# Designs tried in a protein design chat: VHH binders against Epidermal growth factor receptor kinase substrate 8-like protein 2 (EPS8L2). Part 2

Target 1, 157 residues: Epidermal growth factor receptor kinase substrate 8-like protein 2 (EPS8L2), of Homo sapiens (Human) (q9h6s3r46to202)
Amino acid sequence: MHETSQYHVQHLATFIMDKSEAITSVDDAIRKLVQLSSKEKIWTQEMLLQVNDQSLRLLDIESQEELEDFPLPTVQRSQTVLNQLRYPSVLLLVCQDSEQSKPDVHFFHCDEVEAELVHEDIESALADCRLGKKMRPQTLKGHQEKIRQRQSILPPP

## First folded at step 13 (VHH)

Design z5 (from v5 with K108T Y112K)
Fold by OpenDDE, look of step 13:
Structure z5 (fold): chain B 157 residues (1-157), chain A 123 residues (1-123)
Amino acid sequence: as target 1 above (157 residues)
Amino acid sequence: EVQLVESGGGLVQPGGSLRLSCAASGFTFSRYAMSWVRQAPGKGLEWVATISGSGGSTDYVDSVKGRFTISRDNAKKSLYLQMNSLRAEDTAVYYCAREPFRYYGSGTYFDKRGQGTLVTVSS
């Protein structure tokens, strides 16, 4: 069993990947997000993203109530979208549970921790789940070291 | 406890106007995007409009664009829906809903919703 990682994120948008929504690919979803952003139709919702060896969870930042749970097997894809939006560090998740006929695409701005680190965490969790590996502990250890190094470089206020 | 209480519904003639209100309590109102949704008789829940937490951004279903205006007063923890040029097809129970994250398109995600207020547009 692995520890739970928690990230402060800003939800940007969720789309249904469906022809009726003109979203048949991740690229379509990204284009739609960019379009909405250009029209100032995107706004952020702060929340917490938790990652563990079982699922990805979205929690309300105020109440800590679970907003959504994505068991790892339902996570079809994770990737970063960097420097394509007014939000420079975006995480993208494609998820589909057994009750959904179509997957959803979720976009999160990672404002405190780089989306790449969050992505690496998620990918390690997925790899462990799918392949029976134990990569995530090493991934998290590396992340902690990176964070410590960054903190050591910053001058005291 | 989160509470959302709608008011302002009623019977109006086609072309008339109504202003719906929603009083929110039990959470940091300004932090959440808020939405109006409606359910017409015999139909499913339909998204109507959303406003960002700050009130700086709004979005509408196409059928109400130019007729409805969503607004909010964060100091009063209140959400509003100004409905003008009402049509028979606008007849529905209107609900105030908290949107923890923005779900675009035909999909909706609301974790809290009021009891609703009935709007009837009829001659």
Scores: ipSAE 0.479, ipTM 0.744, lowest interface PAE 1.0, mean pLDDT 92
Fold by ESMFold2, look of step 13:
Structure z5 (fold): chain B 157 residues (1-157), chain A 123 residues (1-123)
Amino acid sequence: as target 1 above (157 residues)
Amino acid sequence: EVQLVESGGGLVQPGGSLRLSCAASGFTFSRYAMSWVRQAPGKGLEWVATISGSGGSTDYVDSVKGRFTISRDNAKKSLYLQMNSLRAEDTAVYYCAREPFRYYGSGTYFDKRGQGTLVTVSS
C-alpha cells in the first residue's frame, strides 16, 4: 500500500486542452501528436514516472529531481493509445490542478514496461485513493508475475 | 539549487544590438530545452524563443524572427539571446527559463526562471 513504482518513459508532448488550440478532446490531442510525429517535430525527454499512493511524479532521469507532481485527485484520466503512432506503447494522462482553468494531456512512450501495465498500476492507485479500495497491492503482484514470466522465456536460437 | 542568472540588459537606441546571457547551475543543462521570455510594462509574459537541449532546434515568436538568435553553449552551461535591429516594442524584462518538458499551449511552460534583465530601447 506504501509501494512506489518507477518506470522509465519518454515524454513526447503535453498539450493544453483548449478550444483556442483546437484541442477539446483526447482524440484531438492524439491527432495533434500524430501530426507532430509525422513532421519529426517531437522533442522527446527521458524521465522517470513514479506512482505511489498519493501522486504521479515525473523525475529527471539522472538526478531524480522532481519535474512535475500530479496528486492523484488531479488525474482525470489514464489511457493507453491505440496503434496510431510510430511509438509502440504510449500512455496518456489528463490532469488538471486547482490553479488550471483547462486540463492538460500528457503523452509518454513506455519503453521499459508496456503502457498497459503502467496504466493498470495508475488505475489501481486512483481506485484506492478515490474509492477506498485495496486494489494496488494485488495489481503490482500480478505485474511482477508477468515480468517474471517474460524474463524466463529463452531467446530464439 | 537550480539557478538561472541573466545579464547583458541595458539601454540601447532603436536599431541597436544587445546580447543577453544566462548562466545556469544546479542541473544538467544539456538535458533541458531553454527559453527566453519577456514582460513588457503592464503586460503578461510573452514567449520569445526556445532552443532544444542539444541546440539542434530553435523556434521564435514571429515578431522577432530574423532579428533575434537564441543559442547555447552546453560546456559553459550558458544560454544566449543575440538581439539585433531592436525596436521600442522590444523594451521588457527578459527572463531565462527552463522547460521541464515540451508543452504546447497558448504560452510557454517553465518550472524555473531567473530574476530577469531589463532591456530598454529608446531614443
Scores: ipSAE 0.439, ipTM 0.747, lowest interface PAE 1.5, mean pLDDT 86
Fold by ESMFold2, fold request of step 15:
Structure z5 (fold): chain B 157 residues (1-157), chain A 123 residues (1-123)
Amino acid sequence: as target 1 above (157 residues)
Amino acid sequence: EVQLVESGGGLVQPGGSLRLSCAASGFTFSRYAMSWVRQAPGKGLEWVATISGSGGSTDYVDSVKGRFTISRDNAKKSLYLQMNSLRAEDTAVYYCAREPFRYYGSGTYFDKRGQGTLVTVSS
């Protein structure tokens, strides 16, 4: 049994991290995204971000066709970006597989489940993969409880 | 299955015009940015133009600006490239390509393309 989560997200942009593009840090990439946003040049794309015990996957929202696969060992960084963009809840991922000479940084607006919860899921999956831990089931149970608490409670009849 | 089928290529004289078409099926066409890329004989792939899923935004390689126009008809699930003032250096196989998401880098990023349509510009 594998625990799989899926989150509705909007992809905002992916940048190569390369000196020739003036992007050598996540801060550089964030500034580039802010610049694109101010010029109204961000083309958003709905998709599913799936987290499982082996990879992060990008899926088409309707057909669930795989658009991209990031094996957990290729994920170098997961980070939230809050209150710096017109988007209130943004997740970034830095990924590089063995065939790439430079990493990519991917930005997502987390429009259903806030980026901090998505980030915690990803971090627990990375920890379990790299350190042989069993953190992720408890992380997901905690997230389900937070979601339940956010819903209003109707008074008894 | 995702399918992209290009058409409209042919032999044309310098200064002439062609309109390329791409019929898309197997996915929600309006959700994806679409590109034209080309491959000249003996060369690698070159990005030509991209149009957003809604059709509201376009971008072009400098060598074709003012001569080529990318467009789409989402109701017909079709992508187009109007090529005017054609030059010998425009000779290539032209491919319709789907971008899975917007990528900013030194190379073109796409996950699906068609078999291509040949455009030959010669006297």
Scores: ipSAE 0.537, ipTM 0.773, lowest interface PAE 1.2, mean pLDDT 87
Fold by OpenDDE, fold request of step 15:
Structure z5 (fold): chain B 157 residues (1-157), chain A 123 residues (1-123)
Amino acid sequence: as target 1 above (157 residues)
Amino acid sequence: EVQLVESGGGLVQPGGSLRLSCAASGFTFSRYAMSWVRQAPGKGLEWVATISGSGGSTDYVDSVKGRFTISRDNAKKSLYLQMNSLRAEDTAVYYCAREPFRYYGSGTYFDKRGQGTLVTVSS
């Protein structure tokens, strides 16, 4: 059993990946997000993203209640979108539940921990799940070291 | 406990106006985007409008654009829907709903919703 990671994130947008929505690719979704952002139609919604060896979970920031659960097999893609928006560190997830005919594309601004680290965590979880590996513990150890080093460099406010 | 209580519904003639209110409690109101949704008789739930937590951004379903205005008072923990130029097709139970994350397009996601207030537009 792997430990559960928790990240403070800001949800930006979710799109249905479908031709009827003019989103047939991840790039389409990114373009649409950029377009909406330019029109000031994007706002942030705080929540918690948990990662473990079973699923990705979104939790309400106040009540800690589950908003959404993405079992790892339903996660089709994890990607970072860096410096393309006024939100510099964005995580992209493509998820498709068994009850969904089309996948959803979710965008999260990672405002506390860089999207790249979150992405690496998720990717390690996915790799372990898909390939029967045990990479995630080492990935998390590496992240802890990186965070520690950063904290030692940054002066207190 | 999260509570959302709608009010202001009633009977109005076509072309008339109505203002709906929603009183929120049990959570930090300003942190959440809020939406109005409606359900007409025999129809499914339809998204109407959304306003960001700060109130700085709004979005509307096309059929109500130019007629409806969503607003909020975070100090009063209240959500409003000003409905002008009402039409028969606007007849529905209107719900205020908390939107923890935003679907754009045909998708919607609401984790909390009130009991609703009935709006009937009829001559």
Scores: ipSAE 0.578, ipTM 0.803, lowest interface PAE 0.8, mean pLDDT 92
Fold by OpenDDE, fold request of step 15:
Structure z5 (fold): chain B 157 residues (1-157), chain A 123 residues (1-123)
Amino acid sequence: as target 1 above (157 residues)
Amino acid sequence: EVQLVESGGGLVQPGGSLRLSCAASGFTFSRYAMSWVRQAPGKGLEWVATISGSGGSTDYVDSVKGRFTISRDNAKKSLYLQMNSLRAEDTAVYYCAREPFRYYGSGTYFDKRGQGTLVTVSS
């Protein structure tokens, strides 16, 4: 089993990708998010995003209760949305399980760890799952090094 | 254990009013957006309204706008739905639902739901 990563995130929005919602693409979803943000209509929800070799999980930040589980095969796409919102570091996930007729688009603000790192972690997990690779351990190791380096550069408070 | 218990349903004539209540327990109520959803006989689940954790923001399905008001009392861990100008088409089992993250659109996402309370609007 691979290591479980955990990230503090703020859920921003979830959309259904459907014509009836005028969301037929990821770009449509992003545009809608931008509109909501500009109107200050985003309801943020703090939570934990866990990544492992099986799934992405959302947990309550306080109780650690599982809020949602996204098995890796249900994750169709992960992407970063950077510097397009008042939230500078956003992770986008497109997920669809067998019970859903349409996929959902989820947006998370990554306020502690940059969305790029979270995205890389997820992508490595997906790659390992889809392609039978073992990339994620190296990805995580690299991330740890990056985090250490950043901490070393920051002046003491 | 998360529990949601609805109450306040009943029989009412068209044009009448009802106030539904939901008692929540087993989680930090104020941290979660809450929703009302309903299921009419022979129909699928329909989103009705959502209120943010703080209660500062609300959203409604178009068919109930101006008639229904969702509210909450975080101190009492209670969710409410004031239903005015009720119509026959509002007949349904109404469920209190916990919305762990905001779902925009014609539907909603919830991870917990109560047993529901029946609202019947009939002359």
Scores: ipSAE 0.764, ipTM 0.871, lowest interface PAE 0.7, mean pLDDT 94
Fold by ESMFold2, fold request of step 15:
Structure z5 (fold): chain B 157 residues (1-157), chain A 123 residues (1-123)
Amino acid sequence: as target 1 above (157 residues)
Amino acid sequence: EVQLVESGGGLVQPGGSLRLSCAASGFTFSRYAMSWVRQAPGKGLEWVATISGSGGSTDYVDSVKGRFTISRDNAKKSLYLQMNSLRAEDTAVYYCAREPFRYYGSGTYFDKRGQGTLVTVSS
């Protein structure tokens, strides 16, 4: 079962996890993002985050040109970040491929679908990739039901 | 098709000035941070400067601070590097480069670059 999902996000920043940048943990990276936010120095960029059974992809919002590809084996961590930023729904990804000596931490504001649902999608894709499970189709089905529930609450005109 | 075309390189004496241009096409120029990177003869790539998509924020390698100014004109889809007080160590091929997203790390970071334009600083 090979499902592709795609989310509108705003990229906030990517940091190398390196002692030379004073970033040796996810908490260090979050602290640096908070510092940039307080200085109004975050350069937000709209893009699409695509999840499939092989990789996480970053795509240009208009052309869908691939900006980056993170094969699932290179994704070390997916995590939500709540209530530490002016952005209510933030997703963080830690990625390192075999050519990198240090990982990178990528931050996204999830302004379409909240970060927890995007995170659950990613976690199910990782589990299916690494453990041979079939979790992701049921995860996505559950997300579709949550979206339908939200739509059923909207009053008619 | 993303295309970046540099121009404005040449031979200049130490202490002189030169302005590089880069014409961009095939993408929404104003969405992307843009950089100048350079490669001196026999050396690896060195990041020189970056400018935000809006043009409101810039950053420079220490060796060019106060001498080089990066700028852009989003209506003309053009990136510029004004180089003043040129020194022999500024001799390099200069490349216009697109950053796919904002990266804070060591080394050069880009997904597209042009063919380069040669700057030679010599008496």
Scores: ipSAE 0.582, ipTM 0.798, lowest interface PAE 1.0, mean pLDDT 88

## First folded at step 15 (VHH; from z1 with S30K R31S)

Design m1
Fold by ESMFold2, look of step 16:
Structure m1 (fold): chain B 157 residues (1-157), chain A 123 residues (1-123)
Amino acid sequence: as target 1 above (157 residues)
Amino acid sequence: EVQLVESGGGLVQPGGSLRLSCAASGFTFKSYAMSWVRQAPGKGLEWVATISGSGGSTDYVDSVQGRFTISRDNAKKSLYLQMNSLRAEDTAVYYCAREPFRYYGSGKYFDKRGQGTLVTVSS
């Protein structure tokens, strides 16, 4: 399937994973982000995160300019970080292109579709890419069902 | 198409002032941290100052701290550098530069840069 999902997100920070920065694990990067948040030093940036069967893409909201492209093979890790910050729903991605000596950790606040759903989309895309599976269509169907159930509980507009 | 156009450079005596401007177009200006970088004759690029997308936070290289002020007007899609107490070592081509997203680590990354505006400080 060649479905493209698109999510409004707020970029929070990107850190190099390097011992010189005391960041050798995802947990180190999370602690750094929490530290920046407590000092009000996070510079948020609205953007679009696209997921398709080949890559994750970051786009400018108004012009649709591609800011970054992460081919799925370069994505080492996707993880949610919930309720550790003033941002209730945070996604992290660890990416390393073959030309980089160190990976980067990217953090996004998922303010419309919660990070768990975005993460599951990404994980299914990674699994399909690496294992030749067809998990993503079922994952996206599950997301549509969760959204339908949420809407059936909410009061009418 | 992303465009950054610097202006306001010129010849000024030591101790003088100049105000540089950068007109931005082709992207959501208010969403991006913006920087000034400079290149002195025969030297590499030097980062000078950065301002957050909102304009609420700034950072400067030590050699200009207290003399230069970076600012922005998001409604006009413009970036500014007020340069006071200019010195001969401030002579350089000054460039307006965009950070595609906030990066913390070694080095600074800019994905877009203007053509530059020349500042000459000479008696």
Scores: ipSAE 0.546, ipTM 0.764, lowest interface PAE 1.1, mean pLDDT 88
Fold by OpenDDE, look of step 16:
Structure m1 (fold): chain B 157 residues (1-157), chain A 123 residues (1-123)
Amino acid sequence: as target 1 above (157 residues)
Amino acid sequence: EVQLVESGGGLVQPGGSLRLSCAASGFTFKSYAMSWVRQAPGKGLEWVATISGSGGSTDYVDSVQGRFTISRDNAKKSLYLQMNSLRAEDTAVYYCAREPFRYYGSGKYFDKRGQGTLVTVSS
């Protein structure tokens, strides 16, 4: 059993990935997000993103109540969107559960931890789930080292 | 158990006003954006309005813009829809709906919805 990682994130937007929504690709979704951002139409919602060997979980930041659970098999894609928005570090997830006819694209601003680290964690979890590997422990260890190095370079005031 | 219970529907004349309420329970109300949707006779579900969890942001379908106001009281776990200048075409069953994520565009996703309250606008 892998350790649960937790990240503070801001939900930015969710889109249905469907041609009727003019979103047939991840790039379409990104373009739409950029458009909404430029018009200042984004509603941000702080939440916690948890990653473990079973699922991605979104929790309310105050109550810790589960807002959503994405079992790893329902996560079709994870990707970072960097320096394209007023939100410099964004994670996107494409998820589809058995009850959905179309997948959803979720965008999260990673304001405390770089989206790349979150992405790497998620990808390692997905790889372990899909391929029966045990990569995630090493990934997390590497992340801890990176964080430690950053702290050494930029000590808190 | 998540529950959403609408109330306040009734018969009103064109140009009249009505205030709908929705009582929520079984979840952290303030953590969710909430919406009103409606279904007119013989028509499909139509999104009407959405309010953010904090209540700081709102969005409306064009046809109700300037006439309807969505609001919420997180302490009371209540959602409201103030409907002014009602029109015949506003006749519908109105539902309170929980929106787990903020969806933009024509597509919406609601994971919970009440039983609805009927609003009839007729002279």
Scores: ipSAE 0.644, ipTM 0.823, lowest interface PAE 0.8, mean pLDDT 93

## First folded at step 16 (VHH)

Design n1 (from m1 with S31N)
Fold by OpenDDE, look of step 16:
Structure n1 (fold): chain B 157 residues (1-157), chain A 123 residues (1-123)
Amino acid sequence: as target 1 above (157 residues)
Amino acid sequence: EVQLVESGGGLVQPGGSLRLSCAASGFTFKNYAMSWVRQAPGKGLEWVATISGSGGSTDYVDSVQGRFTISRDNAKKSLYLQMNSLRAEDTAVYYCAREPFRYYGSGKYFDKRGQGTLVTVSS
């Protein structure tokens, strides 16, 4: 059993990836997000993103209530969107469960931990799941080292 | 357990006003966008309005724009819909609904919804 990672994130938007919504690609979704952001129409929602060897989970920031569970097989894509929004570090997830006719695109601002680290964690989890690898422990170890290094260079308050 | 309980529905004449309330419990109310949806007799569910968790942002279906106002009191865990200049076509069961995620576009996602309160606009 792998360690469960937990990240504080801000949900920015969820789009349906569908032609009727003019979102047929991840780039379309990003463009739409940028457009909404420029119009100050983005509503942020704080939540927790948990990553483990089984799924990605979204939890309420206070009550820990599960908002959504994305089994790893339902995660079609993860990537970062950096420096394109007023939110400098954004994680993008494309997810589709068996009951959905179309996938959803989720955007999360990673305000405490860089989206790249979250992305690497998720990708390692996906790789382990899809390919039977055991990469995630090393990924997480590396992340811990990075965090420690960052803390060491910050002056005391 | 998540609870959403609507109230305030009733019979009103065209041009009249009505204020709906929704009492929420069982979850961190302020962290969720909340919506009003309605279902007219013989019709499907229609989104009416949404308000952000903080209450700082709102969105409305075009047909109610300028007439309806969605608001919330996070301290009281309450959602409201002030309905002015009511029309016959506003007749419906109105539901309070929780949005776990903000969906942009034509689609809305609600994971919890109350039992509804009936609003009848008739002369």
Scores: ipSAE 0.685, ipTM 0.837, lowest interface PAE 0.8, mean pLDDT 93
Fold by ESMFold2, look of step 18:
Structure n1 (fold): chain B 157 residues (1-157), chain A 123 residues (1-123)
Amino acid sequence: as target 1 above (157 residues)
Amino acid sequence: EVQLVESGGGLVQPGGSLRLSCAASGFTFKNYAMSWVRQAPGKGLEWVATISGSGGSTDYVDSVQGRFTISRDNAKKSLYLQMNSLRAEDTAVYYCAREPFRYYGSGKYFDKRGQGTLVTVSS
């Protein structure tokens, strides 16, 4: 159980949450993503999402250079979006740094580890950061146990 | 340190063409999506076009669709905007911007942006 977790993700889109863009809620942003998908205007970008006790980091898969850093205090919301696109497992993050006048919404397809597990990791990191707790190690242990349980399931004969 | 330098702006007649360039340094250019944004005098920033890191995907604001072409040369670390059939409403300062991923919306960028090049379309 390491302090830093790392997940392969595919970035789908980022939207500013602004009235001028007709995006004033997470549901508006989800609707916009669905619209872009139906028009085949989404391009995916593979990256690594790291979770640690300070931030969420996005790294380029090939070079492993940092593309973006979201300090945990700037993460307003983490949420799963399941089965609303041809991507079955989607994570969204709402972030706003102190220099931003409006938050933005980032969408990722989680193709390695399902979005719910990534979300739970992020939520435990946020809780530990904001409440001074040590909940994340147990969350990560639970993820490892869920993976073992899935590996023990045999198909019918 | 990250630098973006735009060039190629100038005075041109309606119907004319210009090619804008952006020279990039201080980062792995091919890893980043790149955008052109513009600001008309007294107005806010307007997104114009975006190209993926590989150059395989592009998108444009409706008002320039079919007239402008965004492109990049990753070996030369350069971004371009070919502007054809220019109109008076295209008059603006044009900026290139580096984005860590595909961003939809105008008026806010949270990564590096150049200082701009002026395009004036007038008879």
Scores: ipSAE 0.430, ipTM 0.730, lowest interface PAE 1.5, mean pLDDT 84

Design n2 (from m1 with S31T)
Fold by ESMFold2, look of step 18:
Structure n2 (fold): chain B 157 residues (1-157), chain A 123 residues (1-123)
Amino acid sequence: as target 1 above (157 residues)
Amino acid sequence: EVQLVESGGGLVQPGGSLRLSCAASGFTFKTYAMSWVRQAPGKGLEWVATISGSGGSTDYVDSVQGRFTISRDNAKKSLYLQMNSLRAEDTAVYYCAREPFRYYGSGKYFDKRGQGTLVTVSS
């Protein structure tokens, strides 16, 4: 029985990776996001990002409606972006389903759990899906321990 | 279950005006940013305008800036496009389209669209 994790995030932007938009790499997309942020043109949207053994799901906070489902095979890249924006912890995902001629790049501010931990969860889910491994339960267990250590206030005597 | 139904298209002379409507049902309308996209005869889809779920933010393709106004009425679950100073180049089938989240640029992914309404601008 595989575990579903859920994270509060803020969607910042999605771009199509297309030469007509001058976006042919992840670095191009990051630069475009920085540009939009400096012009205060980003529309933020609160969401829940769920990770399970089959897909990444986006749900709207207010309506609880499923906004999108990204089957794990369609996820081409997960990456953190640090120190590039006024947002301290950003996750990007590159996704392309079979009906799309170009991939999309999605950016999220991880305001609850740091992007590094969300990214590691996603990477373990992808590895389990693609390589037939069972890494994700250990990854999630390690995350609980890391969160506990970050919040510890009593060192051992 | 999700339905988007466009109306208000027709034949108009250059310089004229039309107001397009889109009736939405089967989903929580105010959750979604909504767009108008158009397809001229023999061409691909072109993004025209987008409005945020609340209606507080709008964006337009350069060629319609200042001539078209996108709006919505969340109580009536309706999206509108007021088109003024119409030109022959605006001739297209116009589609009401839903986005799960905000895309930037043109030619974007839309998870639902309607059947379209034809706008013809000619003398």
Scores: ipSAE 0.396, ipTM 0.708, lowest interface PAE 1.8, mean pLDDT 85
Fold by OpenDDE, look of step 18:
Structure n2 (fold): chain B 157 residues (1-157), chain A 123 residues (1-123)
Amino acid sequence: as target 1 above (157 residues)
Amino acid sequence: EVQLVESGGGLVQPGGSLRLSCAASGFTFKTYAMSWVRQAPGKGLEWVATISGSGGSTDYVDSVQGRFTISRDNAKKSLYLQMNSLRAEDTAVYYCAREPFRYYGSGKYFDKRGQGTLVTVSS
């Protein structure tokens, strides 16, 4: 069992990927988000994103209540959207469970940790799940080193 | 444990006003968009209004636009629905509901709701 990673995120939007919603691709979803952002129609919701070898979990910040669980096999795509929004570091997830006829596209602003690091964590988890690899421990170790290096560069308060 | 407790329902005459309240506990209230939904007798659940976590944005079903006002007090972890110019068709059980994820487009997602409070509009 791999370590559980936890990230503070802000949920921005979820779209149904469907023709009726004029969202047939990830690019469509991104464009829609950009439009909403430009009109200041985004409602941010803080939550915790946990990553482990089984699933992606969204939790309430204070109570740690599980809001949503995305088993890794239901995660079809993860991607970063960088510097295209008022939110500079955004993670998108495309998820579809067996009960859904269409996948959902979820957007999260990564306000404390860069979306790229979160993305790499998720991708490593997905790779391990899909390919039977054990890459995630090394990925997480690398992240710790990056964080440490960044902290060392910051001037003392 | 997540709890949502509605209050303020009652009998009111057409054209009257009523203010509903919802007391929330067990979660980070300010984080979540909150909604009022209602169920009229013999009908399905109907979305009424939503307010963003910060309270800065609101949305209403067309039939209540201009008559109902959704508001919140995050310090008190409370949600409100001011209902003016009430109509017979507004008769329903009103529920406070938590919206953990903002779905844009068709459909809404509510994962928690209270037991409801009955609003009866009748002459």
Scores: ipSAE 0.649, ipTM 0.824, lowest interface PAE 0.8, mean pLDDT 93

